# Ledger of designs, part 6: VH-VL binders against q9brp7r531to624

Target 1, 94 residues: q9brp7r531to624
Amino acid sequence: LYPPCYVHDVSFWIDQKKGFDELEFHTVARAVSQDTIISIQFLSRFQHPKTQQVSLCYRLTYQTCDKALTQQQVASMQSQFRKEIQQHLYVIPR
Key: E = the ipSAE of ESMFold2; O = the ipSAE of OpenDDE; V2 = 0.75 times the mean of E and O plus 0.25 times the DockQ between their complexes.

## First folded at step 5 (VH-VL; framework fv_sotevtamab)

Design b1 (at its last look DockQ between E and O 0.86; V2 from the best seeds 0.00; counts 0 for: pae E 2.3 > 2)
Fold by ESMFold2, look of step 5:
Structure b1 (fold): chain C 94 residues (1-94), chain A 123 residues (1-123), chain B 112 residues (1-112)
Amino acid sequence: as target 1 above (94 residues)
Amino acid sequence: QVQLVQSGAEVKKPGATVKISCKVSGYTFTDYYMHWVQQAPGKGLEWMGRVDPEDGETKYDPKFQGRVTITADTSTDTAYMELSSLRSEDTAVYYCARDYYGSLSYWRYFDYWGQGTLVTVSS
Amino acid sequence: DIVMTQSPDSLAVSLGERATINCKSSQSVLYSSDNKNYLAWYQQKPGQPPKLLIYWASTRESGVPDRFSGSGSGTDFTLTISSLQAEDVAVYYCQQYYSTPTFGQGTKLEQL
């Protein structure tokens, strides 16, 4: 399809006490990508059987009609997004 | 056994500051967030902010940001809400409320409430 | 902020009749990660703090009578009292906790 569409998954452990703010997760995604992320899909929830830690996995789809994205631009956005959620959402990326 | 006991009613003049206490008993104070909610006479409920008693981190509603300070003293198991630059519109009952800690979500509902503290602001 | 709008603002219901209170949110309060509606209902009588009735839209808090029930999903929610008792005269509030908590404006339930 033109323009290109890029898909990247992100998974992370949540803080058991602080909890997870799904609306803020979407807000950070929009801000970091300047609204280039057009879809955020929840994929799975996993609870580690021994530690009881919970991880979540989301699929992010990057695309824009206004200008073509490159693989390098998307990789940079994905990397920054992982840093931002760690700093703002009490999560530890996997 | 869970109790949240607030300090008594106060009368203040415009421009003053009020500090309300909420002493807890019957649970581990540092395990739960403490929230504060405003209710003006004949009006609904408005969330003001919260504190994590474990580390002192706070969040505030933008409506009150800059005028409200919420704190916790773990040595006395007491939370405080301080509202500065009081206006007549701040005349209200103020509640402390505990959220439910058993959810893995960031925001939660309020299972226990203090009895409320009436603050009257008049010149 | 998610705006919560209740209807009606007030209603009067005869003892033993059904009371229905609606609550609408300006956006969905359904979490995709756990498929739960982050919606609570409170009862408040004069001179008292709010009392939790229902959470996750439909789960009754311990000690709340069976005549209270909650339903709805996404943006549209309903609190139903199947057979009004005199002690149910109060103001009722819905509250979302999908994000920063916000409350509906309240619904005053009176005995007709």
Scores: ipSAE 0.417, ipTM 0.844, lowest interface PAE 2.3, mean pLDDT 91
Fold by OpenDDE, look of step 5:
Structure b1 (fold): chain C 94 residues (1-94), chain A 123 residues (1-123), chain B 112 residues (1-112)
Amino acid sequence: as target 1 above (94 residues)
Amino acid sequence: QVQLVQSGAEVKKPGATVKISCKVSGYTFTDYYMHWVQQAPGKGLEWMGRVDPEDGETKYDPKFQGRVTITADTSTDTAYMELSSLRSEDTAVYYCARDYYGSLSYWRYFDYWGQGTLVTVSS
Amino acid sequence: DIVMTQSPDSLAVSLGERATINCKSSQSVLYSSDNKNYLAWYQQKPGQPPKLLIYWASTRESGVPDRFSGSGSGTDFTLTISSLQAEDVAVYYCQQYYSTPTFGQGTKLEQL
């Protein structure tokens, strides 16, 4: 039996001039989660019809078998992830 | 038409600093990043770094980090690359290159290039 | 950094014949969010700067002859010249821009 997994989605606006560094996005995710993220899945792209701004949505799946992982811990990591991507990447979390 | 015109060849001593320019025309300078690429004689291409002329933000390859400074002067539509503490291995042709990017691109490919500037470092 | 490795390092092809250059990346350069391969090809002739040929792995830059084509996905890419012309003699480079830009070591294409 596998331990429970936790799923969280993250959406953010991107700066089209600066661009989106997907590799860095993954790197930050792994760092913040201390490698408890087992999957990062792109879900959807949205372009605002009026402003033409683009937003992306990713699904992060957390799971580990070498230590206890609680819903609260994952929520905390997800919150920190949102902060980190805002600081490291030219994105604005939604 | 888009044009990138670089300054002329340079001859420097080891330890010296060189600053080469890249003047652009034919497009809005601030709309595109300006990159610098090094090519040693008979060798391949190596990305050095880039600047966003709009806000001056830069990114550098770690290999050159600390020795290279890339700047942009929007009043003259000119980008600069300054390389300090020159070594013999810095002997190369240096290219400025404008990038082009898609809607999601952070890193870029290069659609227009300067003619190149030869920098020779010799004692 | 993503390492780009081209093969062969050099090749000679007769006029009118097909030239094939391969490029391999140490990791995928495919963006998940737009399903595009962040891979470009350049041509460089002696004393000249590189010239953009292909971007997004398979899209020809404006003005590039139809005989040039790019293909591949993920980590394996190919530049093909369907019928070599004399003016195609040059060094060709692949470049990824999924991460910090890196170039292949170059492939010297000569006329046989």
Scores: ipSAE 0.625, ipTM 0.899, lowest interface PAE 1.0, mean pLDDT 94
ESMFold2 (binder alone), look of step 5: mean pLDDT 92; pTM 0.939

Design b2 (at its last look DockQ between E and O 0.61; V2 from the best seeds 0.00; counts 0 for: pae E 2.1 > 2)
Fold by ESMFold2-Fast, scan of step 6:
Structure b2 (fold): chain C 94 residues (1-94), chain A 123 residues (1-123), chain B 112 residues (1-112)
Amino acid sequence: as target 1 above (94 residues)
Amino acid sequence: QVQLVQSGAEVKKPGATVKISCKVSGYTFTDYYMHWVQQAPGKGLEWMGRVDPEDGETKYDPKFQGRVTITADTSTDTAYMELSSLRSEDTAVYYCARDYYGSGSYWRYFDYWGQGTLVTVSS
Amino acid sequence: DIVMTQSPDSLAVSLGERATINCKSSQSVLYSSDNKNYLAWYQQKPGQPPKLLIYWASTRESGVPDRFSGSGSGTDFTLTISSLQAEDVAVYYCQQYYSTPTFGQGTKLEQL
């Protein structure tokens, strides 16, 4: 009855000098998912004790009422999203 | 001793192009972005754009995009701002400003500023 | 763009008295990823460039007198000068760096 809901986490290292553009991150997420991502939640910030490198973790929730959304379609979108953030943001996905 | 030293005042006619320099000393030029900020007479501050001297990457405010070009010359530790198709409304003091990037922020605040360069556009 | 609005446009304060300048953003400048307010305050005297006073809404820049303090979170911010000195007469600007940098219109502080 209720459209399927898929949850995927993404984590990545940021570039301390270039910085992380959270607004662009949202823009890329919306574009890659064809607006099927209904929620983006910040989960955690981790700073490596030795290297001082910072990683961020976000939770993305996929859902749409317009069409059937499969786990395979979401996996494909998530894979493309990981690729796009490497190209448009200064991040290294993990 | 961090210093940002800008070139001197310019008087230009409408339609002309102006190029202002900002020579830095007292720090590693490639470690910080260089930004340009416009201040019209008696008015507030408006961000124009910035360059990363390490790789030449630029970002511009849409209001100036198409007319502004910001560059960096690492051989002379000098940043440049070129503004074309000058209008009387471009009469302003132009500042170069160094950013600070603590905590990995994408957008920045400015810790050191040049002394300013007055550009007057008049017929 | 985020619009920054300062109040008042100008104020006059007697030496030794408290000065308060307000800054409002059209949307929140608090980032969840680091829990910081992306807001700075600058002082500008005639013929001089702006000078950084406060960043991260409440952190005082090195060398800035402790009579200057910043407070607030989200959309509403305040710069306070606890005891006005003659050298504090200037225009004060707030700036957000949550998105493409924008400045308030400025508040002119004069000695009464």
Scores: ipSAE 0.411, ipTM 0.823, lowest interface PAE 2.2, mean pLDDT 89
Fold by OpenDDE, look of step 5:
Parts: structure tokens; sequence; C-alpha cells
Structure b2 (fold): chain C 94 residues (1-94), chain A 123 residues (1-123), chain B 112 residues (1-112)
């Protein structure tokens, strides 16, 4: 029996001048998730036609076989992830 | 035309502090990051850190963290790099370099460079 | 930090001949959000600051002769000078800006 996967998307506005460090994004994600994230997939880029602001969307997949992982736990990690990226990556979660 | 003009060569003793300047012209100072790069004699390029002149936010390479301070004076369009506790191995040419960000995109390549400032640390 | 490794450390090429410099990154510098390789090449002559040649791995900076070209993706990149000119003698550096900027160790290109 294969352990369940939990999928969550995260969207955020980036500061184009500050830039978006995708490597750090991955690092933070794995740290917050305690290495339960098995996949981080870029989904889409959106640029607001009027403001020219750019939004990115990533899909995070959580899964582990060495410990119990519940949907609630993943939701909590996802919430913390949103907070962390806002604080450290100059992004604004949507 | 974009120009980055650095201050002149410095000679310092070990343990001293050096502060070199990079005055810009030809563009809006606050629109671009300013980076500093170290190059020891006959060696390669090493990134030290950068400042956002708009808000003063900085990032440093861990190698220089705690010893380097990069600042920007928007009133004079001048960036500064201060390196303390100088050692002989700090003998190098230091470059300021503009990091081009613009037009709704971000880039971290350096399109304009200062002429370099030689800092010699000797006892 | 992403480590950049160039090869060779030095090479000598005859005028009019092709010069090839390679650069490898310890991890991919391909950005997912815009599908661009955050890789630049610089030329540095003695007593001068580096000069930007290529950015986004393959885009020539304005004013750079078309004999200079950049190629590659992910972790492997190449700077090519199709026909070496005397003024091309210099040290060349690759630099990634996918994350905290780091440079290759440089490649010294001499005239044979």
Amino acid sequence: as target 1 above (94 residues)
Amino acid sequence: QVQLVQSGAEVKKPGATVKISCKVSGYTFTDYYMHWVQQAPGKGLEWMGRVDPEDGETKYDPKFQGRVTITADTSTDTAYMELSSLRSEDTAVYYCARDYYGSGSYWRYFDYWGQGTLVTVSS
Amino acid sequence: DIVMTQSPDSLAVSLGERATINCKSSQSVLYSSDNKNYLAWYQQKPGQPPKLLIYWASTRESGVPDRFSGSGSGTDFTLTISSLQAEDVAVYYCQQYYSTPTFGQGTKLEQL
C-alpha cells in the first residue's frame, strides 16, 4: 500500500526588483515540510495587464512513508510555508 | 551614458578598515542593485554582496558577513563598501557593478562595472 | 552556493580559429518560472573590469561581436568564439545568477 499524497498549490506576487529566489523557495519548502515534500512543480506565471505585477503558482506534493502524514498536518505545514515565504522571499501570498 | 566611478587606491595596515565609494551617473540610482566584487591579484572574481539603494536592504556572501558593510547614499548617488579587520588576503581590486533589473523583469547579471579600486593590505 | 567550474583553465588558439570555453554549474540554473538559464559570460582584459558578453546563456549584450555566442542549458554551458581575433585575448568568466551570484574560476584565452 502506497502512502497517500497531499497536493497543495501556492500562489504569490513577486517583487520584480527584489527578484524571486527559486532555490531558496525550494529550501524553505523542504525545511518547513520536514522533507515531506516530494515534488515542487511550477504551474503558471501571471502578469497583471494593468499593474504589471507578476504572480507565480507552484504545486507542492507531500508524501512520506517513514511516518504518518495526515491532511491536517500538511495543511499546517502549507500554512507555515506561506508565512515563511512572505517573510523571507519578498513575496505576497495570494 | 551609464558610468560607475570608484574612489582611488587604498593602502591599509592589517586590522584597519577601508571604505571605498562608487558614484553612479546616467541612470536612476535607486532602480538597480549595486554589487561589490572582489578580485585578488591574478585570481578570479568573487561576489561580496549587494545593496538595494532604494531601501538599503543588503545581502552578503557568508565569507564576508560580519566584516563587510555595503551602503548607498541616494543624495549623492554613491554606493559604498566598507571592509573591516583587514587582512593581507584582502589585498585585491574591488569592483562595484550594477545589477540590471528592469522593465518588469529581474536579472542578476552585471551590465556596468566600475573601474575597480585596488586595496593593498600590508604591515 | 552554486559552484561554477570552467574548463579549460587556459587555452591558446590561433587567430581565425574557434575557441570554446565550457562552464558547469553544480546544480541547474534554469529558472522554472520563465524557463531561462540564469547564466552570464564576461570578458576581462588586464587592468580592466569585466565586460558583459552574454546573458540568459545565449543572448549577446549590445555591441558584442557576433563571433561570440553562448549555448547550453541546465548545468552545462559553452562560450564560443567562432573566429578568434587578437583583441579577444582575455580571461573569460561564467556567472550564474539563479541564486546568490557565483563565478567560474576563469579561463585564460591566449593567442597561439
Scores: ipSAE 0.659, ipTM 0.907, lowest interface PAE 0.9, mean pLDDT 95
Fold by ESMFold2, look of step 5:
Parts: sequence; C-alpha cells; structure tokens
Structure b2 (fold): chain C 94 residues (1-94), chain A 123 residues (1-123), chain B 112 residues (1-112)
Amino acid sequence: as target 1 above (94 residues)
Amino acid sequence: QVQLVQSGAEVKKPGATVKISCKVSGYTFTDYYMHWVQQAPGKGLEWMGRVDPEDGETKYDPKFQGRVTITADTSTDTAYMELSSLRSEDTAVYYCARDYYGSGSYWRYFDYWGQGTLVTVSS
Amino acid sequence: DIVMTQSPDSLAVSLGERATINCKSSQSVLYSSDNKNYLAWYQQKPGQPPKLLIYWASTRESGVPDRFSGSGSGTDFTLTISSLQAEDVAVYYCQQYYSTPTFGQGTKLEQL
C-alpha cells in the first residue's frame, strides 16, 4: 500500500521592501496542509528585467502514510495555501 | 550623511513609562525600517521591535510585547520607542538602528545606529 | 528563537597577531532562496554604538579595513582579524537575521 504523492509548484511576486520570510512560508505551508506537505523545495528566483520585481518558485510535495489523499483534497489545500501566503507574507501569487 | 540622533538619558522609577526619540537625517525616512535594540549593563544586545515609517506597521519581540510601543512621525522624521511598566532590569542603553534591504528578505542587519540612550530604573 | 553562541567570551592578542572569534547558531541561517548566510558581525567600542563590520557572513561593509574577514556557513562562523591593531580593542557580536534577530553574547577582544 503506497498512498499517492502529489507535486504542486507555487510562484509569487515578493514585496522587496516588506521582504519575504522563508521560515514563515514553511510554517504556513505545514499549517494549511496539516503537515501533509513532506517536502518544500526552492526552484528559482526571477527578476523581471523591466519592473525589477522579484518572483520565487517553490515545489510542494503532498503525501501522507496514514490516509489516502485525493487530487481534489490536495488542490483545495494548494488553493488555500495560495490565499494564506497572499494574506500573511506580502506576496502576490502568479 | 546618515545620522540617527537619540534623546538624552533618563532616570525613572519602577512602574513608570519612558519614551525615547530617534531623529534621522541624510536619507529618506520612509524608505527604511527603524529598529530598537536594548543593551543592559555588561550584557549583550537584544532586539525589541521595528516600525515601517511609511505605513506604521510594527513587529515586536515577544519578550517586550504588551510593554513596548514603536512609532514613527514622518512630519518630523522621528521614530519613538515607548516602554511601560518599567522594572529595574530595564536599566539599559537603548539604540535605534536602521536596517538595510536589497535581497528582499524579511529580516535584516543594521547598517546605522543611533548614539544610544541610557535609561536608569531605580527605587 | 535561534540562539547564537560565541567563543571565547574574551581573548587577548598581541599587536600584529591574528585574532579569531567563533559564532555558532542553534540552526542553519542559510537562506534557500538566495543561498546566503544571514549572519552579521558588529564591533562595539566602549561608550559607542555597535558598528557593522560584516554581513552575509563574509561581505565587508564599506570602510571596514581588509584585516577583518568573515567565513563559515550554515551554523558555524568565524570573524578573523589578520593583524591586530590597538584600535581593534572592542567587544564583537555576531547576529543572525534568518529569523527574528538575535545576537551572540559578545566576545571581548583585548590587547595582550
């Protein structure tokens, strides 16, 4: 028995002055997913050549060993996570 | 030339309140956060909190939450730190310090400091 | 909170000799999104505010002499003064800014 593993990326523009709190990003991810996110990987930093805005991209891996996750449950967690980071981390999801 | 000039030393009784000013010059006040740092006699440095002078947003260390209020007045380019319910252990030098940003981090290091304000709390 | 521990608490070094101050954090201060160590060093002389020396573990602030260098990564960091001068007598602090800022307890550097 191997529960499914789901991978979703999130990318967002940061507020350069307010700044991005990477530790809090991890905290929010675990809280929203009730610890079903088992991996958070930084993928890339992009600076827009005209506006100088910076975006970050992270890869989130969802899995649990004690219950089956569905694609719809993970999509709901991902959607809530995007909302939470916008509200708490001064970011604008892409 | 960046300068942070703090108000003078103060002597207080336990239970009183102190309010320290930090007037800036040589840079745009609203572009940088202002932090406050405590240094007790013979002890190290402790971060107290910060304010964004542009919108008044604050963040405080839990050790001081409920007793510290940090504000900024953009009409005079002056930051303030108010510490209430003073105890003898609050006897310290208090610094204002400007952070520097450039990598987009939430937490930063401090590139310019005020001269410090000694607050003495005694019976 | 990330606890910063310096060693030694004090040291005495002869003029012209090398001084080494260590700083250890209770967890990594290496930031994933930019691959930088969020570690700064400050010098504080008697009756003066702290002065920034080093940021991002190894980058010297403008106007800081070449004899000051920082090294290390993750949890273990070192401030080195390659040839001590009399004006370097001070207390030195490390500070992390990976999370809510915390400082080491300080290292008092004296002339032997």
Scores: ipSAE 0.453, ipTM 0.852, lowest interface PAE 2.1, mean pLDDT 91
ESMFold2 (binder alone), look of step 5: mean pLDDT 92; pTM 0.939

Design b3 (at its last look DockQ between E and O 0.92; V2 from the best seeds 0.00; counts 0 for: pae E 2.9 > 2)
Fold by ESMFold2, look of step 5:
Structure b3 (fold): chain C 94 residues (1-94), chain A 123 residues (1-123), chain B 112 residues (1-112)
Amino acid sequence: as target 1 above (94 residues)
Amino acid sequence: QVQLVQSGAEVKKPGATVKISCKVSGYTFTDYYMHWVQQAPGKGLEWMGWVDPEDGETKYDPKFQGRVTITADTSTDTAYMELSSLRSEDTAVYYCARDYYGSISYWRYFDYWGQGTLVTVSS
Amino acid sequence: DIVMTQSPDSLAVSLGERATINCKSSQSVLYSSDNKNYLAWYQQKPGQPPKLLIYWASTRESGVPDRFSGSGSGTDFTLTISSLQAEDVAVYYCQQYYSTPTFGQGTKLEQL
């Protein structure tokens, strides 16, 4: 039986003055997931037509070669990741 | 239009403290971070840290952490960099520099620079 | 930290000739969310602060002559002066702003 692979998207508003640190985003993702995030793919940029706020969306793929991840474990990692980026990257999850 | 004017050259002894000012004009001081950059004689440029004049938040390069303090005074539109426990290797020109604002990036490039302040540390 | 390495350390070019300065980063400075290279070039003359020439790898700053151009992507970047003028004698620095800012060691451009 093949190890399961989980895909979750994250989207968030960036702070226009503080900006977005993409390298730190990757670093936080790897740290929170203990390197079980194997892919981080930029999906889209959205600019709100009225407020001009900018939102970014990324796709995270979770997998491990040696131990099976459960859906509950991945959901917990995703939840923690959303908290961590809000705290460290000046973003507001969507 | 945009102008960053730094305080004059200083000569210090090892162990002393220096405080350099950077007075801005031609833009809204609180809209942009102010950075400080060190250039040792005949050497390249090294980033030291920044301050956000709006809320006083700072970030420092680990090389200078614990010895550098960067502040902003919005009543006079002036940023300050204070470097303590001076060593001979701190002899350098120090620049204030404004980042360009309006990209999605957290880190930016520097569009305006002060004229530089030479600090000489000698016994 | 992202290490920026310039080449050559110095070069001499005759007036009216092309000058080429290379800059290599230890990792990509291409931002995936806007597809821009976070790379700037500065000119510095003796006793003066650095002057911004190029940002986002290839965009000229206002007032910079069109003989200056930037190119490259990812990790490899080039500053080109198409026809050297006497006032172009200076030290040139590349700088990444993908992360904590770091600068190349500088390239001294001299007139032959």
Scores: ipSAE 0.405, ipTM 0.857, lowest interface PAE 2.9, mean pLDDT 91
Fold by OpenDDE, look of step 5:
Structure b3 (fold): chain C 94 residues (1-94), chain A 123 residues (1-123), chain B 112 residues (1-112)
Amino acid sequence: as target 1 above (94 residues)
Amino acid sequence: QVQLVQSGAEVKKPGATVKISCKVSGYTFTDYYMHWVQQAPGKGLEWMGWVDPEDGETKYDPKFQGRVTITADTSTDTAYMELSSLRSEDTAVYYCARDYYGSISYWRYFDYWGQGTLVTVSS
Amino acid sequence: DIVMTQSPDSLAVSLGERATINCKSSQSVLYSSDNKNYLAWYQQKPGQPPKLLIYWASTRESGVPDRFSGSGSGTDFTLTISSLQAEDVAVYYCQQYYSTPTFGQGTKLEQL
C-alpha cells in the first residue's frame, strides 16, 4: 500500500531588505525532516495593508516508504523547522 | 545620479594585505547591500561577498572566507574590501557593486558598479 | 553553488545581424514565491566595469536599447541582439541571483 502523507503549512514574515533565501529554506526543510519531505509548494504571498510587511506561505508534504512516519513525528519536525528557519533565515514564523 | 568611486591601483608583495575603498553618492548608502567582485586579468567575474551598511552584516564566498573583510563606514558613505595573505593569483581588478533592492531574494543583481581597482601581487 | 555555463565562448557577427548568446544554469533559478527567473545579463567593454543589461531574465534595464532582449526560464536562457551595432562589441556575462551570485564564464562578441 501507499504510505501515508502528512501536509503542513508554514507561514512567516520576511524582511524585504534582507530578502528570503528560498534555496536555504528548502535545504533546512530537508535537513530537519531527514529527507522525508517530498514536496515544498509555495502557496501565497500576503502584504499587510498597513505595515506593508510581506509574508509567505509554503506547504510541506511529508512521506516516506522506508520507515514508519507518524503524525507526531511530522509535527515535531514541523515545529523544529519553524525554529530553524527563524534562526537561519531572516524570517519570523507566524 | 548614483556613483561608486573606488580607490586607486595597488601593488603588493605576496603575504601582504590590501584594503580598497568604494565611496558612494547619489543614494542612501544604508539602503543597499554593497558587493565586491573579483576579475582576474582576461578572466570572468567572481563574487566575493557583500556587506549591509546599515548593520554591518556580511556574507562571503567560501573561497575568500578567512582572508576577506568587507566593511562599511556610514559616516563617509564608503565601503571597504580588505584582502589579506595576498597571493599572485589575487592579481585582479576588484569591483564594488550595488545590488538592486527590489527583489524578494536574499541574493541580488548589480545595477551600479565602481570603476574597478587593479591589485597587482608580485614579488 | 549554481554553475552558469555560457555558449559560445566567442562569437563573431556582422553588423546588422542577429547575435545569440546562451546561458545554462546547473539548477533552476526560478523563484517560487514570485515566479521570476533570477537571471541577469551584463555587458563589459575593455577597461570598464560590467553594465547591467537585463534582469529577471527578460526585463531590460533603463537605457538599454530595444535590440537587446532576454528570454528563457528555469535553466536555459538566451540573450539576443537583434541587429548588432559596432558599440555592442564586448564580453557578455549571465549571472544568477537565486542563490549565492555566480556568473557565466563570459562570451566574447566580436564584429565579423
Scores: ipSAE 0.639, ipTM 0.902, lowest interface PAE 0.9, mean pLDDT 94
ESMFold2 (binder alone), look of step 5: mean pLDDT 92; pTM 0.935

Design b5 (at its last look DockQ between E and O 0.10; V2 from the best seeds 0.00; counts 0 for: pae O 12.0 > 2, placed apart)
Fold by OpenDDE, look of step 5:
Structure b5 (fold): chain C 94 residues (1-94), chain A 123 residues (1-123), chain B 112 residues (1-112)
Amino acid sequence: as target 1 above (94 residues)
Amino acid sequence: QVQLVQSGAEVKKPGATVKISCKVSGYTFTDYYMHWVQQAPGKGLEWMGRVDPEDGETKYDPKFQGRVTITADTSTDTAYMELSSLRSEDTAVYYCARDYYGELSYWRYFDYWGQGTLVTVSS
Amino acid sequence: DIVMTQSPDSLAVSLGERATINCKSSQSVLYSSDNKNYLAWYQQKPGQPPKLLIYWASTRESGVPDRFSGSGSGTDFTLTISSLQAEDVAVYYCQQYYSTPTFGQGTKLEQL
């Protein structure tokens, strides 16, 4: 049968001065997920009315049929992803 | 122009270790992953592993895990593939191949290849 | 790993005729986020390294003749040579890089 998929959302503040490289975002996601991400969907953009800071939200879908993929494994990868984007993309996870 | 130039043919005995090089030019070495591919005589292509020259991070095929070591020297723009405990079945042509933008991009295909290095393992 | 299976293993085609090589992946190599199939085709002639022909399933690499085309999506892909030329005699490989890269077993294309 079709393997299960796991969905996780990630939201983060971006640095408007430095900019946000969406391609790099996707790259990092694929790297930390060990190529188990099959979809990255942009969900929303939010700009804080007071601070003017911008937040982005993405939905990541994990799925693979070549190996067992558990919810715990995905959660771990998601956690690592949050750390990586913070370090490499200068974003602040929400 | 992008060029990948590999070291010359090697003849080794079983149990020995071989280390072949792949020197690049025409682009920024650290911007792309370098892959190694094995091709036994008359056989197909088999991915061995890759290195990120920027930080040295590697990934190997389980078949070669433990015997293969892929490294990159950014001072000379050279990637290396070392294969230990050589067996007769390791007799093959080995290719280095550039990942167009590496695994950190959407491209993910091998656009440039070295000329290949024949490694012959015989007693 | 994703297993790539080509068909046929060998093919003989007359000059000027169409050559068709198929490649099937054990799982989809389509990435839904960018709607790209991470499938490439390579040509290899004796004594030479593989040469990239097609990437993203259907995009020709620069310098590749128009007679070469790639099609397909998901798990089923096809490389087509609309009119075989003598210089097209070679072994062709499909390769996926949706996950850890793997190659098809190759298809030997000969002139009939």
Scores: ipSAE 0.000, ipTM 0.659, lowest interface PAE 12.0, mean pLDDT 90
Fold by ESMFold2, look of step 5:
Structure b5 (fold): chain C 94 residues (1-94), chain A 123 residues (1-123), chain B 112 residues (1-112)
Amino acid sequence: as target 1 above (94 residues)
Amino acid sequence: QVQLVQSGAEVKKPGATVKISCKVSGYTFTDYYMHWVQQAPGKGLEWMGRVDPEDGETKYDPKFQGRVTITADTSTDTAYMELSSLRSEDTAVYYCARDYYGELSYWRYFDYWGQGTLVTVSS
Amino acid sequence: DIVMTQSPDSLAVSLGERATINCKSSQSVLYSSDNKNYLAWYQQKPGQPPKLLIYWASTRESGVPDRFSGSGSGTDFTLTISSLQAEDVAVYYCQQYYSTPTFGQGTKLEQL
C-alpha cells in the first residue's frame, strides 16, 4: 500500500555572491510541507551561456502514509515553498 | 596582497563595551563576507557572526544573545565588531576572517585571517 | 548546529613519524549540488592566527607542504602528517562550512 505521491520540480537562479544554503533549503522544504516531502533530489546545474547565471533544479516527492494528499494540497505546499525559498535563500524561482 | 589588520589589545571591566576594527587591503572589500571568530584562552575557535559589506546584512550566533554588532564601513574598507555587556568569559582573542568567494555555497572556509585582538575583561 | 568532534585531544609524535588526527561531524557535510565535502583544516601555532591547510576535505591550500593530506567523506575525516617536522608543533582544527560554521575542539600536536 503506497498512497498517491506527487512529484514536482523546482528550479531557481542563485545569487552567486550570497550563495545557496542547501541545508536550509532542506529545512524549509520539510517545514512548509509538515514533513510530507519524503524525498529531495538534486537534478541538475545549468549555467546560462550568455549571462553566466547559475540555476539549480531539485525534485520534490510528496507523500504521506497517514492520509492521501490531494493535488490541490500539494500544489498549495509547492507554491508556498517557492515563496519561502525566494524570501529566505536569495533565489529567484524559474 | 590580501591583508587584514586589526586594532590593538584592550582591557575592559565587566559590563563595558569593546569595538574592534579590521582594516582590509589587497582586494575589493565589498566582494566578500567578513566573519568574526572568538578564541578564549586555551580553548578552541567559535564563530560569532558575519557581515556582507556590500549591503550590511548580518548573521550572528545566538550564543552572544544580541550583544554582538558587526558592521562594515566601505569608505575606509574597515569591518567592526562591537561586543557589549562584557563578561569575564568574553576574555579572548578575537579574529576577523575573510571567506573564500566561490560559486554555489552559502557558507565557505576562511582563507585570510587578521592577526587577532586580545580583549581582557577583569574586575 | 553541526557538532564537530576531534580525536585525540592531544598527541605526541616523534620527528619523521606519521601523525593522524580524526574529525567527525554530527551530520553529513557533503554538498549534493557539487559533490564536495565542506570541511577545512587549520593549523594554529602559538601566538598566531589560524592558517588554512586544507579545504574541500582533501585539497591543499597553496604553499602547504605535501606531507599534509586530508581524507574522508560525509561525517568522518582525517588529517595526516606523513613525516612530522619540528615546525608542525601546533593545534589543529577541523571546520565544517556546509552550514553555519563550527569548529572541532582542536587537537594539540607535540613533538615526542
Scores: ipSAE 0.334, ipTM 0.817, lowest interface PAE 2.8, mean pLDDT 90
ESMFold2 (binder alone), look of step 5: mean pLDDT 92; pTM 0.934

